# Ledger of designs, part 59: VH-VL binders against q9h9l3

Target 1, 176 residues: q9h9l3
Amino acid sequence: PRKMVAIDCEMVGTGPKGHVSSLARCSIVNYNGDVLYDEYILPPCHIVDYRTRWSGIRKQHMVNATPFKIARGQILKILTGKIVVGHAIHNDFKALQYFHPKSLTRDTSHIPPLNRKADCPENATMSLKHLTKKLLNRDIQVGKSGHSSVEDAQATMELYKLVEVEWEEHLARNPP

## First folded at step 3 (VH-VL)

Design c18 (framework fv_fezakinumab)
Fold by ESMFold2-Fast, scan of step 3:
Structure c18 (fold): chain C 176 residues (1-176), chain A 123 residues (1-123), chain B 111 residues (1-111)
Amino acid sequence: as target 1 above (176 residues)
Amino acid sequence: QVQLVQSGAEVKKPGASVKVSCKASGYTFTSYYMHWVRQAPGQGLEWVGWINPYSGDTFYAQKFRGRVTMTRDTSISTAYMELSRLRSDDTAVYYCARSGTYYEGSGSRFDPWGRGTLVTVSS
Amino acid sequence: QAVLTQPPSVSGAPGQRVTISCTGSSSDIGAGYDVHWYQQLPGTAPKLLIYDNSNRPSGVPDRFSGSKSGTSASLAITGLQAEDEADYYCQSYDSSLSGWVFGGGTQLTVL
């Protein structure tokens, strides 16, 4: 029925002491894991902390980055009307300054059957790296050069596919 | 007891600027978004924009971009809305209203509301 | 113009049922965004009456209820009382505007 995409964003620190998370890269993949969007994004405010160990973002990536306003328009055009899968996806939507309908949002950090398959407490918040290793036997986010948002989006889609049938049935019975 | 207390009525001439304040109490100021909504005499409610008091991030309705600026002072739990280049059709009661985070589910409702600040723009 | 469409007025006698409609589009209510309702008594600020389509805040009587279907929402008031005379506004989020939108408001007159 509705098309499905997965999203993962990288954020840099802006604002007082770098405490605000501002969008600096976004990757979107389709159901099969093909890349639909992957761009570095220039925040409208001064970057205080690149958070490079996790984000993989360096000052050089900002030179030809897409301005936030333009990138946001492109991203929202892809997300609108689709089921959007992410991990701790509220952080991505917050960085996009975007409110996606709850009924079309799937957060792999808050799906009890997925945790159950990984032998984790149903209501615990597990990292993407942990779930991917346990359920897909795949190592992601390796090394010290930062994360790949493409890799993370692909892993997130594959994790959702493991519980898609039972979770969609649950949501049909228990609408958000 | 959660309260939003707004500044008093203002009378301005066309072309001037006005700055309205909204002082929050009874909750953690930086944990909720602050919205501004206006209502012209005898008219309906019109959303102006929001500010995230934690980060200082703002988002304005298209109609007000370039004329509105929202700021906050976390040391006194106060949000501000400044509207510049005032026109007679900016005459309205301006409300502040609290919402939860849009990204954590059911936080999009506006509750509570300030009592409102009447801004009159006339020659 | 308001983005969400409400009738400008409705009226009823004490004890009757009235309904107030709120019609949106595919970018707001039709996109799945929740609808909230506010009551505004003369000379006062709006007050939250119904949130997330059908939920009542503490202190709101059972005779107020909300529903949502397709691109529209409805507020129902049963057992109408004189103190219900007020303006009622629906509210949602619109993805095309990236912002909150209100209905034009409905003035309820209790006969």
Scores: ipSAE 0.242, ipTM 0.731, lowest interface PAE 3.7, mean pLDDT 89

Design c19 (framework fv_fezakinumab)
Fold by ESMFold2-Fast, scan of step 3:
Structure c19 (fold): chain C 176 residues (1-176), chain A 123 residues (1-123), chain B 111 residues (1-111)
Amino acid sequence: as target 1 above (176 residues)
Amino acid sequence: QVQLVQSGAEVKKPGASVKVSCKASGYTFTSYYMHWVRQAPGQGLEWVGWINPYSGDTFYAQKFRGRVTMTRDTSISTAYMELSRLRSDDTAVYYCARSGTYYYGSGSRFDYWGRGTLVTVSS
Amino acid sequence: QAVLTQPPSVSGAPGQRVTISCTGSSSDIGAGYDVHWYQQLPGTAPKLLIYDNSNRPSGVPDRFSGSKSGTSASLAITGLQAEDEADYYCQSYDSSLSGWVFGGGTQLTVL
C-alpha cells in the first residue's frame, strides 16, 4: 500500500513589493497526524514582508531556520513516492519548486464530495478554516498572530479521511 | 493570440557568448514560466532551464549550470538566455516555450513555442 | 542520449493506424508524472499535440490520442494523412533530475 502524508507550508513575501511567495515553514504529518517534519526555512532572497498575520513568521524564527536548499532536499525525501494531501496544495509545491505527480496528489480544496458533505457547492473553492469548522467542528487559524502549519496539515489529513474511500474509488475509475 | 518572437540567427566563435531573446505578447508575461529548449541539427529536443518572469527565479538543467544565465525584462515582456564559453557542440536551434505555474497537472505542458533561434558555433 | 526512449522511425499508408511508444523509468513516467506529446513539422517549431497523457488542445483532431501505463506512454494516430508526416516527441518530468525530459523523437513517414 502506498503511504499517505499531509503537508502545509507558510510563505513570506520576497521579490518586488513582497509579491513573491517564498517558503518559510513546512509541516508534514503522517496518516495518523503525527509530525514527520516541521521546520522554519530561510528563503534565499531578502524577506520584504513576513505576512505575520497569516504566516505566523517573525524575524526570530529565521535565526535558526534551515536554508531553503537543505530543507527542500529533506522535504522531497519525505514526499517522494507518497500520496500527498494538502489544501490548495499547488501553492505549497510552487514554494518548494517541486513537481509532485498529479495521480499522487490530493487537494482538499478541489474534492467535490468534501464540499458536498459541508453543504457547499461542489465546484467552489472553500477555505481550510471553513471546511474544518463545518465538518470537524474545530476552529483553526484562530486569532491575528498567524497560522500553525502543523495544525493546518493535521486538519487537512482529517478532512481527506472523511472522503478517502469514495474519492480513491472515483480516482481508480477516472484516473487523472 | 499568444506569440513568442525570438531574435535572429547568430554565428559565434568557440569561447564566445551568445544571448538569445524571446519577446512575449498576447498574455500576461509574469503569469507563466518561460522555458528554454535546444535542438542540434537533425537531433532531438533538450531542456535547458526555466525562469519565473515575475520573481526572476531560475532553474537550470545540471548540464548547463555555470554556463547559462536566464534573465527577463518585464517592461518589454522579454526573456533572455545567455550561454557562455561556447563550443561547436552548442550549435543548435534554441526555442523559448511557455508553461503554467502550477506544480501539478496541466501547468507542466509547453503550450506555446517561439519559432527558434539558430546559433552556429564554428571556427 | 535522450532520457525517454522512442523508436527513431515509424511508417504507415494513408488511412492506417500507427502508434509511437515512449518508455521512461521509475523517476519519470513510472513515478506518475504526466506525458505530453509534440508534433514538429519540417522546418517548424514543436507544437503541443497531447497533454496530461490523453488530452487534446483545441484544434487537434480526435484521430490523435494518447495513453499511459506503468513506465510507458503511447501516441496513436488513426486515419493517417500525408500532413501527419512529422517528428513526434514525448515529454515528461524527471524527479531525479528535477527537470523536464524528452524522448529522442520519432519520424513518421506517410508512404
Scores: ipSAE 0.282, ipTM 0.740, lowest interface PAE 3.3, mean pLDDT 90

Design c2 (framework fv_fezakinumab)
Fold by OpenDDE, second read of step 4:
Structure c2 (fold): chain C 176 residues (1-176), chain A 123 residues (1-123), chain B 111 residues (1-111)
Amino acid sequence: as target 1 above (176 residues)
Amino acid sequence: QVQLVQSGAEVKKPGASVKVSCKASGYTFTSYYMHWVRQAPGQGLEWVGWINPYSGDTFYAQKFRGRVTMTRDTSISTAYMELSRLRSDDTAVYYCARSGEYYYGSGSRFDPWGRGTLVTVSS
Amino acid sequence: QAVLTQPPSVSGAPGQRVTISCTGSSSDIGAGYDVHWYQQLPGTAPKLLIYDNSNRPSGVPDRFSGSKSGTSASLAITGLQAEDEADYYCQSYDSSLSGWVFGGGTQLTVL
């Protein structure tokens, strides 16, 4: 069986009007929730909007941040060959400018059994915060300090573990 | 209809630079990555690199790093590939090709392709 | 130069079935990345023929099919037609290179 990791990224706004989501922090945890990677990342272009209330990113975090290209290389080395679990993970991969095999990707925002367990419509897109509260009885993304990507990655992994057996069996019968 | 219209053929001397353009139409230019692929005469396809037209971020194949520069002008939905310090083995048809988002398998296919731009490097 | 391996050429008579193999490695096809196929008619740009291993874009006849297993992929053409004479390229993504890779191309001749 392949190793499994969970990823969560925080983005800041760059480009025209800050509409481009650029990677500013990335956290990766293993199956047990141990942190494998957690770095602030410096975008290659000027930051227009730190999106602090959501991202938790501040100017001071960028002072010694890892340049994007370097960070990307580090992150890709960790992700390569792994089953990668994330929530709305397409945003993370997009920010990373990275392509991960679909067959090795697990998006907790699109797992019907997970929604069913949370008494949500199977085809609905639920937030990580909602699912975590409902299924793990844990509050994440609280306060005004912004998100913690480590916390979010850990929660994502824990959520997936709840449906891992069922979902992996489903995928085996219905490969993407 | 989605179309990629490339600039005309170029003839260059060794050591010179060439800049090929690719104008996109029929879709949202900034919503798709733009790739460049070249093909030497009688040879296969070789990936050069890509640009994210939305952010301007680029990634080049190792072989071309330091010599290739990809840019775009979103106001006219045009991507550019500039190759410097040209040598004879850079002679090839250069194609621009569109691909989708990176996050799933669907983002890795190239469709459509431009008609190609022949770049000839000769002394 | 090509990372994926294809036979240089294949041939068949009209109506016959031909297959083109594409062999990769553990860092591309074997890593789980999808394979795409392109058809390049003489003097033209490549055209997407098969995507995501086995899907046909609109306009591609069902006599073209693709499959993937392990570190290899295959393109099959049934009911071979004269107009199928072209070069065919497989494509995938290589995680070690963080880039797209092509096969060397296969020239299909219709006898």
Scores: ipSAE 0.328, ipTM 0.794, lowest interface PAE 2.7, mean pLDDT 92
Fold by ESMFold2-Fast, scan of step 3:
Structure c2 (fold): chain C 176 residues (1-176), chain A 123 residues (1-123), chain B 111 residues (1-111)
Amino acid sequence: as target 1 above (176 residues)
Amino acid sequence: QVQLVQSGAEVKKPGASVKVSCKASGYTFTSYYMHWVRQAPGQGLEWVGWINPYSGDTFYAQKFRGRVTMTRDTSISTAYMELSRLRSDDTAVYYCARSGEYYYGSGSRFDPWGRGTLVTVSS
Amino acid sequence: QAVLTQPPSVSGAPGQRVTISCTGSSSDIGAGYDVHWYQQLPGTAPKLLIYDNSNRPSGVPDRFSGSKSGTSASLAITGLQAEDEADYYCQSYDSSLSGWVFGGGTQLTVL
């Protein structure tokens, strides 16, 4: 039995016209929703666009933020060998410059039974906010001051737990 | 037809730099990672690093840090690998190879590969 | 030095079965990373033969198969043919190196 964690990252815009997504915060929770990691992270490149409305990142958060290289090492130590749950998780792994094993990755944006429970087309990509409202009766990502990556990671774990037995059985019969 | 076309063979002296190109066609250049892998004569495959053509982000194997630089030009769908301060043991065939994101369908596999560029470093 | 361990050579007669092993550690294959296999014919670039442990790309015959267990993977070739004579490389990702790693390669000789 492998341990399971959920991850959610916040990204800011760097590079030409702020089009590159660079890691600026990462939250990791365990199976019960307890926080294992939650740090603001300083990108190695100049921040062009904080994307504050969505990321919740402001200049003040960067003052004592953990440098990317150090944060990455800490995060990878937590993720290695574990089943990692996320929503549209490829974006988080891309920001971390990290390749997690596909067989140990669970993406709540691509789990047909979860969409089915939410009365959504089973192969559609639904937002975390929508699935959380439909299945957990909880409003997340409220307001315009940015998202909480802790809140998003916790919601993601709870969503996965709704279909865990069914989906793990499916993966055992249809290995990725 | 998906193709990766590499620049021709190079002969360099120790201490020089070499820049190898890899021109992609038949697919959306910015949707896949580009890797560089080398193979010394009679030896095995050695991974050098990758570039994300969309963002320009790069990641290099520790052995090559400080000597390798990867870039791309999206207007001509071409990736470049520049290796500086060449040594005789840098003599190798240098391949470019495409991969998807680990999560997406093409995953972490390398497909296709360019035909390779022989770089010979000799005095 | 190669991070993944393969036998340097293997041989078989036409029609026989051969297997090529690929042994890793807890930071690569043992950490759950998928194994891919490449075939390299003399004078050519490597070609993807097996991906994600056991899947075949279009055009690869079903006599090639892959498997993975614990810290090791294997490539099996049944109905061995003369044109299978090539070098075979396994590949995975190593979390401790944060990079892609290859086996040292196995030269297959068809007797």
Scores: ipSAE 0.292, ipTM 0.749, lowest interface PAE 3.8, mean pLDDT 90

Design c20 (framework fv_fezakinumab)
Fold by ESMFold2-Fast, scan of step 3:
Structure c20 (fold): chain C 176 residues (1-176), chain A 123 residues (1-123), chain B 111 residues (1-111)
Amino acid sequence: as target 1 above (176 residues)
Amino acid sequence: QVQLVQSGAEVKKPGASVKVSCKASGYTFTSYYMHWVRQAPGQGLEWVGWINPYSGDTFYAQKFRGRVTMTRDTSISTAYMELSRLRSDDTAVYYCARSGTYYYGSGSRFDPWGRGTLVTVSS
Amino acid sequence: QAVLTQPPSVSGAPGQRVTISCTGSSSDIGAGYDVHWYQQLPGTAPKLLIYDNSNRPSGVPDRFSGSKSGTSASLAITGLQAEDEADYYCQSYDSSLEGWVFGGGTQLTVL
């Protein structure tokens, strides 16, 4: 069987008026929630907006951050050949400039059985915070100091595990 | 109607540069990647690279790095591919083609394609 | 050279079935990336024929079908017709090259 990991990334604003989202942190956890990777990442362009309220990124984190090109290479070596779980994972792949196979991608924001368990409309896009509170009775993304990408990746893996058997069976019968 | 309209044929001498344009219509230009693919006479398809019209980010195939530059102008929904220091073996039809992204939509298929721009490099 | 391997040519008579193979590696088709097929009629741009392994765009007859297994994909054409004479290209994404890759193309001749 293919190994499974969960990913969550934090982005900062670069480019004109800080409108471009650039990777500034990436966390990857294994099936059990153990951290495989967690690094601050230096964007190749000038940071205009740290978006600290959400990202948790501050100027101090950039001092010894891994340059984007190097970090990307490290991350892709971890992701290749694995089932990758994320929440609204297209944003993480966009920040990484990375194309992961659809058949090996699991997006917890687009799994109808997961929404059903949370008493939410099956085709709605629910936040990670909401699903985690409803299904795991856990509060994440608390306060105004920014989110923890490790915490988010761990919560995402645990959410997926609630529907894993059912969803993998569905995907085997209905390949994406 | 989704359309990609390319600039007309070009004849260039070795050492010159050529800039081909691809004007998009019928969809949100910044929601899809734009690719460039070439085909030498009687040969197969060869991927040159892509541009993300939203960010301006580009990625080029190893063979073309240092000679190709891709740009876009979002105000007129037009993508450009410039190939410099032309050689006779750069003679080919150059196509633009659209693909999805992990940004806005899934899918790596190329659809639609422009009709192609013939670039002839001869002395 | 092409990254994906296709036979250079295939031929068949009207009404027959032909199959065109497309062989990749562990970094493209074997890594789970979808395979797309394009038909190129003489003097024209390639047109999407099959996408995401087995799906047909509007207007493509059901005589055309695609499949994928392991590191290979296949395009099947049943009830072969004269107008099917064209070049056929497979395409996928290669994670090692970080780019789109094409097969070398297969010329279909309807005898």
Scores: ipSAE 0.456, ipTM 0.805, lowest interface PAE 2.4, mean pLDDT 90
Fold by OpenDDE, second read of step 4:
Structure c20 (fold): chain C 176 residues (1-176), chain A 123 residues (1-123), chain B 111 residues (1-111)
Amino acid sequence: as target 1 above (176 residues)
Amino acid sequence: QVQLVQSGAEVKKPGASVKVSCKASGYTFTSYYMHWVRQAPGQGLEWVGWINPYSGDTFYAQKFRGRVTMTRDTSISTAYMELSRLRSDDTAVYYCARSGTYYYGSGSRFDPWGRGTLVTVSS
Amino acid sequence: QAVLTQPPSVSGAPGQRVTISCTGSSSDIGAGYDVHWYQQLPGTAPKLLIYDNSNRPSGVPDRFSGSKSGTSASLAITGLQAEDEADYYCQSYDSSLEGWVFGGGTQLTVL
């Protein structure tokens, strides 16, 4: 069986008006929730909006941040060949400018059995915070300090584990 | 109808630079990646690189790094590929091709393709 | 640049079935990346023929089919027609190269 990791990224705003989402932090945890990677990342472009209330990123975090190109290489080495679990993970991959195989991707924002378990419509897109509260009875993304990508990645993995067996069986019968 | 209209054929001397344009229409330009692929006469397809029209971020094949520059003008939905220090083996038809931003969405397939721009490098 | 491996040429008579193989490696097809196929008619740009291993875009006849297994993919054409004479290319993504890769192309001749 392939190893699984969960990923969560925080983005800041770059480009005109800060509308471009650039990777500023990436956290990766293994199946047990152990942190494999957690680094602040320096975007190649000037940061216009730190989006601190959401991202938790501040100027001080960028002082010794890992340059994007270097961080990307490090992260890709971790992800390669693994089943990658994330929530709305397309955003993370987008920020990484990376393609991961569909067959090796698990997006907890698009797993009907997970929504069903949470008494949500199967085809609805639920937030990580909502699912975590509903299914794990845990509060994440609280306070004014912004998100913790480690916490979010851990929660994402825990959520997936709840439906892992049935979802993996479903995917085996219905490969993406 | 989604279309990619490329600039006309170019003839260049070795050492010169060429800039090919690709104007997109029929879809939201900034919602898809733009790739460049070239094909030498009688040869196969070779991926050059891609640009994210929204952010301007680029990624080039290792072979072309330091020599290729991809840019875009969102106001006119146009992507550009500039290749410098041209040599004879750069002679090829250069295609622009659209893909999804990542695996989610339109995926990694290229569709549609421009009609191509012939770039001839000769002394 | 690394390429996927295709036979340089295949041929068949009208009405026959032909297959074009595309062999990759553990870093592309074998890594789980999808395979796409393109048809290039003489003097024209490539056209998407098959995407995500086995899906047909609108307008592509069902006599074209694609499959993937292990490190290889295959394009099958049934009921071969004269207009099918073209070059065919497979495509995937290579994680080691961090880029898209193409097969060398297969020239299909209809006898």
Scores: ipSAE 0.036, ipTM 0.645, lowest interface PAE 4.5, mean pLDDT 91

Design c21 (framework fv_fezakinumab)
Fold by ESMFold2-Fast, scan of step 3:
Structure c21 (fold): chain C 176 residues (1-176), chain A 123 residues (1-123), chain B 111 residues (1-111)
Amino acid sequence: as target 1 above (176 residues)
Amino acid sequence: QVQLVQSGAEVKKPGASVKVSCKASGYTFTSYYMHWVRQAPGQGLEWVGWINPYSGDTFYAQKFRGRVTMTRDTSISTAYMELSRLRSDDTAVYYCARSGTYYYGSGSRFDPWGRGTLVTVSS
Amino acid sequence: QAVLTQPPSVSGAPGQRVTISCTGSSSDIGAGYDVHWYQQLPGTAPKLLIYDNSNRPSGVPDRFSGSKSGTSASLAITGLQAEDEADYYCQSYDSDLSGWVFGGGTQLTVL
């Protein structure tokens, strides 16, 4: 079997009026939920909006953050050749400026069987918080201090494991 | 209609620099990457690099690092590629081409392409 | 040298089928990256013909099809027509180079 990891990234606003989403934290966990990587990342552009309510990132986290170019290299070494699980994972890959192969990508926001288990419309994009509460009976992203990307990555892996057998069989019969 | 309009042909001497432009229309300029690809006469396609028009971030193929600079002007939806210290083997048609960002399910395909700018380097 | 390997030429008669191969390595096609195909008519810019291995843009006839297996991809053209005479290029992404790579191109001659 191919090794599998789950990823969750936090982004801050850079560029004009803070509209660009730039990588500022990345967490990667293995199949069992053990942390393989968790670093604050310094964007190459000036941070206009920390988006702290969602990102959990504050100015102090940037003081010893790993520069983007270095962090990207470290992250890509972990992701390469592995099945990568994420929720709305296109946002993470965009922030990393990275193309991961479709055949090795699993997006828990676009897996119809997962939505079906949660009694949600198969083609709807449900939040990680909603799916985690419905299927794992766990509250994540609690409070106003921002999200934990480690917690989110762990929840994402656990959600995928609920449909892994069914979805891998589907993908084997219907390759991307 | 989505269009990429490139500047006209250039003739340069060895050692000079050339700056090619690519004006985008019919879409949100900052929502897509712009790539530069060259093709020497009778040869294949060679990727030079990309620019993210929103951030100004660039990435260049190893072969061109130190000689190529990509920029953009968002006020006129135009991307530029400047190649310095020209050699005769830089003679090629230079294309701009659009791709999506690093999103899953999009990004790596090039569509549309500009018509190309012939750069001739001769003495 | 091009990173992806294509035959330099292929030929066929009108109405026949031709196949153009594109061979990569473990860092590009073999790593699971999608393959795109471009058609270049004489004196023109390349045009997207097939994307993400097997998908056709609007306006591309279904006689053009793509497939991918292991480290290789193929473009198939059925019902060959005179206007198909062109150069065809495959393209993928290479993780070792962190960039886009092209095949050397295949010149299709319609006899």
Scores: ipSAE 0.147, ipTM 0.696, lowest interface PAE 4.2, mean pLDDT 89

Design c22 (framework fv_fezakinumab)
Fold by ESMFold2-Fast, scan of step 3:
Structure c22 (fold): chain C 176 residues (1-176), chain A 123 residues (1-123), chain B 111 residues (1-111)
Amino acid sequence: as target 1 above (176 residues)
Amino acid sequence: QVQLVQSGAEVKKPGASVKVSCKASGYTFTSYYMHWVRQAPGQGLEWVGWINPYSGDTFYAQKFRGRVTMTRDTSISTAYMELSRLRSDDTAVYYCARSGTYYYGSGSRFDPWGRGTLVTVSS
Amino acid sequence: QAVLTQPPSVSGAPGQRVTISCTGSSSDIGAGYDVHWYQQLPGTAPKLLIYDNSNRPSGVPDRFSGSKSGTSASLAITGLQAEDEADYYCQSYDDSLSGWVFGGGTQLTVL
């Protein structure tokens, strides 16, 4: 049986006008919500825009942050061979510059049964905050000082557990 | 069979823009990054940038920022590279090439490559 | 100018061995990023020849081999044949540039 983890990443702006999204924090939790990894990550290029109101990242967090190449190696060792759960997970994989097999990837922003349980259109992309409030009756991402990637990863795992049996059965019959 | 089919040769005047296309087939278009690489006549390979066809996110080499735009159309599995403010030294064969999203390991290699699109910029 | 350094040309007679070097820095090959090699026949697109330092795609003969040590990589071609006459490019990733980098290319002439 294959193990399962959930991931959430925070990005800062690099490049001209800060338009490039570079990995600056990654949190990974196991099936029970225990933290397996949570590190600030130093991008290999100059940070132009910390995007603090969303990322929660400040200059102080970059002091002694793990360089991108090293952090990426650590993260990929955790993800390889596991089912990886995320919300809009393509953004996380892009920030990691990593391809995870589709058959082992679960994106809670694109699971029709999960939207159905939340009384949302099956083909709509709903925010993690909205689904968590609707289905778990819990508020996440409160305030304007940035999000907690640990909190987001934990909420994402709990959301997936609500549809896990049904969705795994669906995927077995309809491989991606 | 995995294939990348590029648009035909273009001749442009300095100051114009050119848009090259790359149509993918034989694999899931949104599961791999698409790169653009150019080669001036008699010269080596130069990386221009990549696009993630799933998200539309892009990253460009510093030399091309402000002049290059990469886009895609998932309904027809086609990636585009538009280069503006053309100069004579932009004359080159422009290739598209597929990679995974890894910086290292099997996913970091470019395979397959399109056959290339010759863009000639002359006054 | 290319980021990775290759000799501009190498030559050998049929049946001989040649080696093509690819030298990087601490931000690319020296940082542990893998090296890939591409063969470009005249008038054609590059074709993957070696990936992840030393692996061959299906269809590539075992007389082509790759290695990596420190900040450098090498492509070795044994039993040279006329059809090996081509340009050879190494490639890696450079984390100071946040981008993919190529060697300047090496033209192999089979005498």
Scores: ipSAE 0.000, ipTM 0.489, lowest interface PAE 14.1, mean pLDDT 87

